# Miniprotein binders against b1l550, part 120

Target 1, 279 residues: b1l550
Amino acid sequence: MRLPEELLERARDIHSEAPSHRIKLDRVGSFGLKVPVEFKGFLLLAEADVWVSLPEGRRGVDLSRQVEAIYELSNPPKDPFSLCREAAISLLEKLNYADSSGVSIRFDAPLQDGESLKYYGVEISSIASDEIINKIRVEILGMTACPCTAELIRAYKSSEIAATHTQRSLGILEVSTKAEHPDPDKLASIIERAMSSPLRTYTKRPDEGGLVIRSLSNARLAEDVVREMIHLFLEEFGHLPEDTHILAAVRSMESVHMHDIYAERSFSLDEIRKEISSH
Short names: E, the ipSAE of ESMFold2; O, the ipSAE of OpenDDE; V2, 0.75 times the mean of E and O plus 0.25 times the DockQ between their complexes.

## First folded at step 13 (miniprotein)

Design h54
Fold by ESMFold2-Fast, scan of step 13:
Structure h54 (fold): chain B 279 residues (1-279), chain A 83 residues (1-83)
Amino acid sequence: as target 1 above (279 residues)
Amino acid sequence: SWKKVRIEFTFDPEKREEVLEFLKRLARELREKYGLTVLVYTENGKIRIFVKGDPEAVDKFIEEVLKELEKLGIEYTVRVLEL
C-alpha cells in the first residue's frame, strides 16, 4: 500500500515545529551511510556519518537532505578528503537553520607490504562552522616487546639470550587542524617506526624469525612508543598551524596479562614545543 | 525567506595570507553584528566566503565586506553567487 503524496499538504511539518524543550543540539544526522571512495588508486567502500547543528527553536532535521548532499558528491567516487570537505560545505549551504555541519568517512586503507597488502584504519572528518576544521585518525597494529622482562632474563645467571614477551599493540594518531589533512600513509609510517617492529600480512619462515629478532632487539614500553610517535610527528608535520591538536596513543595487548596497557598524550603544537624547549 | 550567498575572491598568491586573515577577522565581526552564519575557507588558491541569514542582513554583510576590502588597495577579482 502506497499513501497518496498529496497527504504531505495536509500533514504537519513536524521538523519545523517548536520542540518540547528549547535546547540546541550539536550534532543531528545520518550515521552509517555506505559510500564509495577513491583512495590512492583503490576503489574502496567507506562508511560515512553526516550531521548538522539544530537550533533550540526547531524540532528536527530533514535527514533526506543530508543523504542527498553526500551521494550527489560521491558519484563518481572521489578521494575521501575532498568528499568530506565538499559535503560538509554542501550541508551548511543546503540546511538553512544549521550553524555548523560535519562529515566523517571511515575505511580500511591498503598499504604495500612486500608482495602483498596490509590494511590500517582511517577516519577522515571535515567540520564547517566559521572555518573548516579537518580531522584524521589513523590506527595500525604493530609489535612491542617488554624491556623489563628482557632485563630480568638477561640478568638470569645461566642466560646470555635477551628474551621477553611480545604482543600486538595498536598505535593511534589523531590530528585536528585548520590546514589540509595530513597524509594517512605518513601517519601510519610514523606509528610503525615508533613500534618495536611492524606487523606483516604474510611472512615466510626466515622473515618471521627476522621480525621477532628485530622486535626483541628494539624492546619498547607503550610509554616509549608514544614519545617516539610524538617525536617523529614533529619531524614530519611540525609545519602545521600552532593550534593543531594531536592525540598520540598506544594500546598494548599484553601477552602475559588478562588486561591491556594504555598510554596517551593529547597536545597542541604550541604546547608541545614550549614543553620541549623549557629544558 | 533566508538568503544564501557564496563569494569567491582571487588574489595575487603573495597577498593571499594577508587578505585571508583580514577577511576572517572582518567576517567574525560582521557575523556578530548582523546575526549571520558565515564560513570563510580557501579552495584551489581562492578565498571563499559563504554567508546565510536574513536577506537584508546578508546584503549589508556583502556591501560592508567589499567596501572594507577596497580600502586595502590590493587587486582582486570577485564572484558573487546566490544559492
Scores: ipSAE 0.579, ipTM 0.867, lowest interface PAE 1.9, mean pLDDT 87

Design h55
Fold by ESMFold2-Fast, scan of step 13:
Structure h55 (fold): chain B 279 residues (1-279), chain A 83 residues (1-83)
Amino acid sequence: as target 1 above (279 residues)
Amino acid sequence: SWKKVRIEFTFDPEKREEVLEFLKRLARELREKYGLTVLVYTENGKIRIFVKGDPEAVDKFIEEVLKELEKLGIEYTVRVYEL
């Protein structure tokens, strides 16, 4: 059913009215939209949030124009980085009252893993105000092995490979920059290389045994993994602007505890280089 | 009564970063002066400025940007699109 268009002439324009309180809102928008994206040869159904700022004197946002902005740019599907950037710009252009806009897109990125696929989580955003700020967050599971228990077991019973507990650990790299989004595959690679070993979707018994031995031979604290991630990040992405902000974190799902261990460091490229060079 | 304009500049690639930083600073100053929404970004090797607000203020913004660029003596091409 469709109501007659002439009703629009008699109805109040609620969104253009003064609000109950003259307070600016930072983000008002459509959240949880499903949009198709093309990512490295894959067609994926991603989840998108779109928003704009709302000035203190305006009651509401025209939500239909937000959906219009991202929809027009998502058909045919394109890469999510271009989609985020172009949609953020389009939102700022379409919604006269907005002084900033943003788009965030989330999906699981496929990685070829032998005869199967594994995946890592990606969230990218572009925020348009006086300039464009690009953000990307990559999360991927890996394996860590406890060096403390390994050392204790080695001391108790001499062995070439010390027994210790292993667990899944979630590695996180988040980058906020005025430059282009970093390649998420490279961020995922950095996280995996910092771990005791990567995880696999499919392993046969000999391969599984090898993965476990690799992890045990490369035991690392969550703190070790974060430091290694930062080191590897600087090698790969040290060319980014000095005001680029990074979060490196690990959440270790400890197999011997009912709780997790968490380690993180936030920094700008400028501050971390000064810190490292002073030693 | 909104005016929306996209200004597209093409500069020598060797000078593009220097000019981009200059335009970002200038746009920030003029945004405050004229009460406009101004976005400065790069696209396909070009520098773009999107500006919107009161028509007279937008026109003054554009005039001032072009005037300040002319003072620098840097070669460029410019295209102005009204949206």
Scores: ipSAE 0.620, ipTM 0.887, lowest interface PAE 1.7, mean pLDDT 88

Design h56
Fold by ESMFold2-Fast, scan of step 13:
Structure h56 (fold): chain B 279 residues (1-279), chain A 85 residues (1-85)
Amino acid sequence: as target 1 above (279 residues)
Amino acid sequence: SWKKVRIEFTFDPEKREEVLEFLKRLARELREKYGLTVLVYTENGKIRIFVKGDPEAVDKFIEEVLKELEKLGIEYTVRVEELKE
């Protein structure tokens, strides 16, 4: 059952009408779409948000046109970076009233872990206005070990490697740049290297023991991990434009507490270089 | 009414970054002057400009971009495509 097409000719065009209040909206669109993507040889079902700006004189956006554009660009599946960029440009081109557009795509990225797989979280965005701004956020779990408790246990037992509590810590790197998206595998690698040790999907008991000893021998505060992530980021990606903006953060799920510990720093490349050079 | 145009420039790769910087600055100035939506980006080694808005303003934008590029004395090829609705 469908309504007669003649009703479209008689019905008001609500979206083109003046709104109740002349207020511009920054982001109006379709959120939570499922789209297939190809990432590093894997076919994944990703989640996408698409949006455009809405001027103060227009009541609504054409949501159906947004959805159609994204699905057309998703068949056959392509890499999420190209999809993100192409869809943002397409939205700005197709919706006349919009002065900006954006697309975000989220998925779990597989990583080879011996004979098994592990994963990290990825969110990629492209925003088109006067230029294209590319944003990427990578989140991966690692292990941290508390240096404070380690020092107390060392004093108590006179051991070279002190026992201490260990916990899962979530490392976060977010980059906003006018250049191409940084490689998420490299961002994930930076986060893991900053941790006391990486996590594994599968270990045999001797390997598990080694991972624990590694963590205990490399005890780090959340604050230490954030500083190390920034240091490693600058070594790998210091060539990006000076106005590139970075967020580095760690959320430590403290095994001895009912709450988490959180540390972060946001900065531009220009800002951090001036800060470091002031010493 | 609306007019939408894609402009694609091909330059000597050695001059591309220099010209891209110039075009970004020029497009920003003309965007403000004519009240247009203008996107400047690169794709497949080429510089692309998408412009939309009032037809007369779009035409003046294109004319002024080409005029200023001519003053640089740099070799380029250009393709201008109007998008129909």
Scores: ipSAE 0.627, ipTM 0.883, lowest interface PAE 1.7, mean pLDDT 87

Design h58 (at its last look DockQ between E and O 0.97; V2 from the best seeds 0.00; counts 0 for: pae E 1.7 > 1.5)
Fold by OpenDDE base, look of step 14:
Structure h58 (fold): chain B 279 residues (1-279), chain A 83 residues (1-83)
Amino acid sequence: as target 1 above (279 residues)
Amino acid sequence: SWKKVRIKFTFDPEKREEVLEFLKRLARELREKYGLTVLVYTENGKIRIFVKGDPEAVDKFIEEVLKELEKLGIEYTVEVEEL
């Protein structure tokens, strides 16, 4: 049942009223929307969050207008980077009272693995205020082998290839920049290369054996992985603006413990360059 | 009353970065001065400014931006669109 439109003339506009408490809100919007995106030839259903700021003198936001803004831009489906950026701008343009806007889009990104697919998690965000800030977070699983246990076993058995415990580790790179979003495939590659070995969706037995041997020969602490990610990131993305902020992290799901090992470093490009130059 | 304006600038690619930084600084100053919402961004190799607020303030903003750009002596094309 649709109510008569004439009622709108008699009804108060609750959203435009003054609030009981004159307080500005930073983010008001719709979270957990589903939007189609095109990514590397795949049509994917992504989760999206959209929001704007709300001034102290306005009770509520026009939520319907926010939702319309992103869906207008999502048909036909486009790449999530453009969608995110364009939607953030559109929100700022459409909502008169907003002095800032933001969009976040999350999905599992396909990654080719031989004849099969593996994946990484990605969250793409854009925030519009005075400028546009683009943010991307990539998470991908790899494998680590413990060098400490390997050294103990080597000392005990005198073997060339020492056995050690191996586990899945989640690598994380988050980048916030005034430049365009960095290539998520490159970020995923950096994380995988920083691990003892990548994971594979499809392995034949000989290939599996080789993968394990490789991991054993490239044993790394969680701390090693983070440092390697940072190193590789600087090599690939050192051209980004100096005020670009990076979070590099790893969560190792240790196979011999009930708990995980976590390591991280947050830094700006300017900061890390100064640190490296001082050594 | 609200006025919304999108300004599109085309500059020589070699000077785009310099002009962009200049416009960002200028926009920040004028935003504070006039109480406006101002977004400076690039799209398709062009510099864009979105400005919204009081109509008179928006007009003053546009005037001052153009005036200051003229002082730089850089050739550009400008398109102004009211939204």
Scores: ipSAE 0.698, ipTM 0.900, lowest interface PAE 0.7, mean pLDDT 93
Fold by ESMFold2-Fast, scan of step 13:
Structure h58 (fold): chain B 279 residues (1-279), chain A 83 residues (1-83)
Amino acid sequence: as target 1 above (279 residues)
Amino acid sequence: SWKKVRIKFTFDPEKREEVLEFLKRLARELREKYGLTVLVYTENGKIRIFVKGDPEAVDKFIEEVLKELEKLGIEYTVEVEEL
């Protein structure tokens, strides 16, 4: 049902009114929008959040203009990096009262895995204020094997390949930078290489046995995985600006416990280089 | 009563990073001075500035940016687009 446009002339402009309390809000916008994106040859339905800052003297934001901005830029579908950046800039340009804007786009990124696909989680953001800050978060499952139990079993059985419990572990890399977004496939690769072994969508029995043996021969604590992720990140992305901020984390879904193990480290490139050089 | 302007600068590639840092610093100073929203970024190898706010303040911002930039003695081209 569409109401007559004439009603707009007599209705109050609620958004432009003074609020009940003069408090600035950092992020006000449309969250959970569905937008198509093109990612590495795939057409995907992604989920997007768009927002702007709201000054203390204004009651509300123009939400319809936010939705228009991202949808205009999403047709035809384009890569999510360009979409985030262009939409954030467009929002800042179109909404006069905003002193910052941002866009986040989330999707499951397909990755070729033999004759099938596997997936990893991606969240790409761009925030426009004085400069553009680009953020990317990659999450992918891998396998870890417990070195502590492996050592106990080796002592008990005197075996060269010790039996131990294995579990799925979620690896996380988050990067915030003034440079362009890092390639998410490279971030996913770093996480998988830091694990005891990657996971597969499809395996035959001999391949499954090989994956298990690989994991058992490369037993790692969650703490080991985080340190290895940081080491591999510095090898691949050490060229990024020194004020680039990284979060590296692992959540291990322990097969012998009712609870998970979690390890993380956040750092700037400048900070971590100084720390490593002091040892 | 709002004025919105996009400014596009093209510099010698060898001097682009030096000028970018200079413009970021200057824009931050002038933003505070004039109460403006100013975004400095790069696109396709060019330095871009977006500025919005009170028309008189925007005009003074542009005037001061160009004046300070001329003091560097670096060759550039500039395109100014009012939105």
Scores: ipSAE 0.643, ipTM 0.888, lowest interface PAE 1.6, mean pLDDT 88
Fold by ESMFold2, look of step 14:
Structure h58 (fold): chain B 279 residues (1-279), chain A 83 residues (1-83)
Amino acid sequence: as target 1 above (279 residues)
Amino acid sequence: SWKKVRIKFTFDPEKREEVLEFLKRLARELREKYGLTVLVYTENGKIRIFVKGDPEAVDKFIEEVLKELEKLGIEYTVEVEEL
C-alpha cells in the first residue's frame, strides 16, 4: 500500500522541527546494513553502519536518505575502502544540516592457508568533517606459548626446547590516520609474526609437530607480543602522518586458567618515537 | 536557503602537498569565520573542497579562497560546481 503523495502538504515535517531539548547528537544513523563488497577478488556480504551529526536545532535525521546513499554506491559491488570513503563524503553532501558523517564496514577477510583458507576480522571506517579520517581495525588469532612455564620445565629437565602451555591469542591492531587505510593483510601479518606461531585451518602430523616446535622455540608473554606488534608496525608503517593513532592489543585465552589475559598500548606515531628515542 | 559547492583544483604534482596543507588551514579559518561546513580532501590526484551553508557566506568563502590562492603565485586550474 502506498499512501497518497498529497498528504505531504498536510502533515508536519517532524524531522525539520526544533527538538524539545536542544542537545546536539554526535552519531545518528542506520546500523547493521548488509552491503556487497569486492575484496581482493572475493565478493563478500559486509555489514555497514552509516551516520551523520545532528545539530541541537534539528529534531530528526533523514534516515532513508542515508540508506539510499550507501546502496546507490554499492551497486555494482566495489572495494570496501572506496565504498566507505565515497559514502561518507556523499552523506555529508546530501544531509545539509550535518557537520560530519561517517561510515563503517565490517567483514571477514579471506587469507590463504596452505591448500585451504582461513580468515581474519576487518572493520574500516571513514569520517568526514573538515578532513577525512580513516580507521581500520584488524583482529586475527594466533598461538602463544608461555615462557614462564617453559623456563620452569627447562630448569627441571635441562632441555633446549621447553615444554609449556600454549593457547589461542587474539591480536588486535587499530589504526586511525589521515592517510589511506593501511593494507589489512599487512596488519594481519604483523600480528601473526608477533605471536609464537600462526594458526592453521588443519595440519597433518608432521606439519603439526613443526607448528608446535616453532611455538615453543618462540615463547612470548602477551606483553611481549604487544611490544613486537608495535616494533613491526613502526618498521612497516612509520611513514604515516605523525598524528596517526594506533592501538595494539592481545587477548590471550590462557589454557591453564578460567579467564583471559589482556595487554594493550595506545599511542600516536610522534609519541612513541619520542618515547623510544629517550632510551 | 542552502548553497552547496564542489571546488576542484589541479596543481603540479610537486606542489600539491604544500598547497593541500595551505588550503586545509585556510578552509578551517574561513569555515569558522562564516559558519560553514567545509571538507578538504584529495581525489584522483586533485584537491577538492566541498562547502555548504548560507549562500552569501559560501560565495564569500569561494572568493577569499581564490584570492588567497592567487597570492601564492602557483599555477593551477579550478572548476566550480554548484550542487
Scores: ipSAE 0.611, ipTM 0.891, lowest interface PAE 1.7, mean pLDDT 90
ESMFold2 (binder alone), look of step 14: mean pLDDT 84; pTM 0.816

Design h59
Fold by ESMFold2-Fast, scan of step 13:
Structure h59 (fold): chain B 279 residues (1-279), chain A 83 residues (1-83)
Amino acid sequence: as target 1 above (279 residues)
Amino acid sequence: SWKKVRIYFTFDPEKREEVLEFLKRLARELREKYGLTVLVYTENGKIRIFVKGDPEAVDKFIEEVLKELEKLGIEYTVRVEEL
């Protein structure tokens, strides 16, 4: 059913009215949109949020204009980085009252794993205000092995490879930069290399044994993994602008506890270089 | 009514970073002065400025940006597009 258009002449324009309270809102928009994207040869159904700032004197945003902005740019599907950036700019251009705009896109990124696929989580955003800030967050599971218990077992009963508990650990790298989004495959690779061993979607017994031996021979605290992730990040992405901000974190799902262990470090490139140079 | 303009700058690649920082600082100053929304970014090696607000303020912003760029004595090309 479609109501007669002449009703628009009699209806109040609610969005353009003054609000009950003159308070600016930072983010108002359409959240949880489904958008197709093309990522490294894969067509994926991603989830997107789009938003703009709303000034204190305006009651509401034009939501249909926001949806129009991202959907026009998503057909045909394109890479999520270009979509994110272009849609953020388009929103700022189309919505006169907005002082800032943003777009976030999240999906599970496929990664070749022998004859199978594994997945890691990706969330990217672009925020347009006085500049464009690009953010990417990559999360991937790996394995860690406890060096403390390994040391105790080694002391108790000498062995070339000490027994210890292992657990799944979630590695997180988040990068906020005025440059282009870093390649998420490279961020995922950094996280996996920092772990005691990577995880696989499918393993046969010889491969599984190899992963376990690798993990035990490379026992690492969550703190060790975070430091190694930062070291590897600087080797790969140290060329980014000095004001690039990074979060490196690990959440270890401890097999001997009912709770998790968490370690993180946030830093800018200029900050971390000064810290490393002072030591 | 609102006026919206995209400004496209092309500079010598060796000077682009220096000019970009200059334009970012200038845009912040003029944004406050004229009460405008101003976005400065790069795309395909070109510096872009998007500005919107009151027509008179937008025109003054563009005049001041171009005036200050001339003082630098650096060669550039500029294209101005009204949306």
Scores: ipSAE 0.610, ipTM 0.878, lowest interface PAE 1.7, mean pLDDT 87

Design h6
Fold by ESMFold2-Fast, scan of step 13:
Structure h6 (fold): chain B 279 residues (1-279), chain A 85 residues (1-85)
Amino acid sequence: as target 1 above (279 residues)
Amino acid sequence: SWKKVRIEFTFDPEKREEVLEFLKRLARELREKYGLTVLVYTEKEDGKIRIFVKGDPEAVDKFIEEVLKELEKLGIEYTVRVEEL
C-alpha cells in the first residue's frame, strides 16, 4: 500500500543533508537501465548507465530525476549517439549541484553478413563537463592463424600453405574524442580487416573452405593485428582532433593453450604521429 | 539560489573553429575565477556555439558580462541569444 503523502512533510530530506565525510564523488547514478534505441533501421534493447558528480557537501543525488531524463529522451526511440549527448546535457542542466554528467549505452549491433546478420558489441558514451567528450568502444570476433607454427610445419613438410593452429580473437577499438563518435561499422570493419579472416554467422562448405585458406595465407600474431588496426585507423580517422585518444587491443583465445594472449596499445593521435615520424 | 543560463552564438562557419577554441579557453578561465559550472558545446544541425553556465546568480552575471566583453575584442561578426532556464 502507498504511504500517506503527509509523511513527506515530517521526513528528513536525506539527499540534501551533509554527508558523514566531506568527500566529492565522481560518478553517482542509475546503472543498468533498459532503454530502446534506433540503430541503422533496427529497434534494439540497449542497456544504459547515467551519472552525475556529487559535491563534498551533499549526501546524495536525485536518482528519480536521472531516470526521468533518459526515459523522456528515449520515447520515441532515437539513435544512441543523440540519446547519449542529449541525456548528458539534460542531466547537467537539471541537477543544479552537478559539475559533470555522463551517459553510456551498450548494445549488440547488427552487421550485414552475406545473406544473414552477425553482431558486434558497441558501447557509446557522452560526458559533459567543461565540454562534451564522446567515447565509443567496438568489439568484434575474428580469426587469427599462428605464423610461428605455420613456419615450423612448412619447414617440416615443405608445403606452400603450411598447417597451423587457428583461433577466435576478439578485436577492440576504443576512441575518446571531442568530435562526433566515429561510425561503429567502420571501426568493426577496421578490426575485421586487421585479422587473418573475419568470422561468419553461417557458411556453406565452399565458403568455409575459402575462409580457412584466407586465414592460413594471412597468418598474424596478436601483435601484428594490433599494429594493423592502428595503421588502418590512422588511414580512416587520422583527421580527428590531435588529442583524440585510442585504445587498440586483441585478445587471442589460443587453441593450443589453456590461457589467452593479449596485446594492446593506447595512444593519442599527436603521440602516435610523432612516434611514426621519428623512424 | 541557482541561476542557469544558455547562451547561443551564431558565427560565420569559416570562423567557427577559431571562435570555439577561444570560447573554450575563456570559459575554462572564468569557470575557475567565479566557481561556476560551465559547458561549451556545438550542434551540427544549427551550427551554433552554446555555453551553458550555472551557479551563484552574481557570479553567472559577471561570467556573461566578461564573455561578451572579451568576444567584442575579436572584431568578429556574430549574433547572440541569452536564455535563462
Scores: ipSAE 0.602, ipTM 0.870, lowest interface PAE 1.7, mean pLDDT 88

Design h60
Fold by ESMFold2-Fast, scan of step 13:
Structure h60 (fold): chain B 279 residues (1-279), chain A 83 residues (1-83)
Amino acid sequence: as target 1 above (279 residues)
Amino acid sequence: SWKKVRIWFTFDPEKREEVLEFLKRLARELREKYGLTVLVYTENGKIRIFVKGDPEAVDKFIEEVLKELEKLGIEYTVRVEEL
């Protein structure tokens, strides 16, 4: 149903009115928009959030203009890094009252896995205020094996290779930087290398046996995985600006419990280097 | 009324980082002084400044930025576009 356009002349401009309370809002926008993106030769369906700041004296934002901006920039589909950056800048330029803008784009990224593909989660953001801050979050599943139970079984059986429980663990790396987004494939690689073993989309029995043996021989606590991820991150990306902020985390879906184990560390590059050098 | 301006600066690559830090600092000071929205970023080897707000304040911002750059004695090319 479409109402007559002449009603717009008679209707109040609600968004331009003074609000009930003179309070600034940090993020107001359109969340959960579906947009196509081009990522490393793949055309993917992504989900986007777009937002702007709203000053204390204005009741609402022009949500329709936000949706138009992201859709115009996503046709034809482009890489999510350029889309985030261009849309954030466009929103700040188009919406007069906004003093900051942002865009986040989420999708599952394909990664070559033998003759098949596996997928990892990517969220890319750009926030425009006095400068552009780029954020990327990568999540990928791997396998961990419990060293505590391994040690008990080894003591019981007097074996060099101990049985233990294994579980899927979710590794998380999030980077916030004034430089360009880090390559998500490299972040995914760091996470997988920190785990007891990576997961596969498809294995035959001999390969599956080898993967299990690898994880058992490389048993790691969630805490171990986080520390290793930080170490590997510094080797690969230690050249980023000193004020780059990183979150490294692991959520272990414990096979022997009805609950998960979680470990994390947030830090800036400047902070972590001082910490490592002080012991 | 709003005035919106994009400014592009091209500097010698060896000077770009030094000038970028200078412009970020200056823009932050002038943003507070004039109550403006100012975004400083780089693209394709250029330094870009986007400024918006009250027309008189925007004009004073641009004038002040150019005057401060002249004091540095660094060679540059500038393009100013009103949106």
Scores: ipSAE 0.580, ipTM 0.867, lowest interface PAE 1.9, mean pLDDT 87

Design h61
Fold by ESMFold2-Fast, scan of step 13:
Structure h61 (fold): chain B 279 residues (1-279), chain A 83 residues (1-83)
Amino acid sequence: as target 1 above (279 residues)
Amino acid sequence: SWKKVRIQFTFDPEKREEVLEFLKRLARELREKYGLTVLVYTENGKIRIFVKGDPEAVDKFIEEVLKELEKLGIEYTVRVEEL
């Protein structure tokens, strides 16, 4: 049933009223919105969260205005970086009481894999307050092989290539910066190059053998992968502002255990440069 | 009522970073002084400032920003748009 518009003239404006308690809220908004984005020639269905700050003297946020803001910018679909940034700015401009705004957009990104595609996870955010802070998180699966077991088996069998357990490992790079979002394909590439080998969408038997041999010949602990990811990140993105914050992590789904192995390091560019130079 | 203004500055590329840091510091100071919401960012090689709040406070903010920029003696172009 659709109620008459005239009732809006007589109804209380609940959102503009004083709240029960005068407490500021940091993030209030619409979460889980479906939005189309254009990413590197692909039209993708993404999921978006939009929010603003709410001052202590106001009971509620204009949720319809938030949805309208992102909708206006997503039709026709545009790249998720521009959409994220422009929507955050638009929210701050449209909602008078807000002193900050933010937008997050998440999707699975296609990546060329021989004659096929594989996919990796991307989450992009822009937060507007006194400046714009951009955040990106990339997650992609790769393969790791255990070097400890490899050495033990090599000693036992005296083979040129040691057998060892292999497993899927999830690599994670998260970057928060006042500069533009880093290219997610480059972040995904860093993660894959840090692994023992990348994973494939499909492969025929001879190519599968080659992938396994590559992994076994490049055995790496989760700790090794994190350090290599950081090294490769600094080579590619060391030009970002010194207050850029990075999280590098690996979750190894150990094939010989009922549990996972996890390694991470968070740092600012200023912090890591001082650490490396002190060695 | 609220007043909302976008300000766009074009500077010599060699001076842009210096001026951006100056404007960020100034905007932070004036935001607190006048109780305004102020966003400073860059777009297409230009420096942009969005300011909103009480109309008198917004006007004083704009006047003070332009006054302080003139003291730097750096050549610039400015466009002011009321939303």
Scores: ipSAE 0.614, ipTM 0.880, lowest interface PAE 1.8, mean pLDDT 88

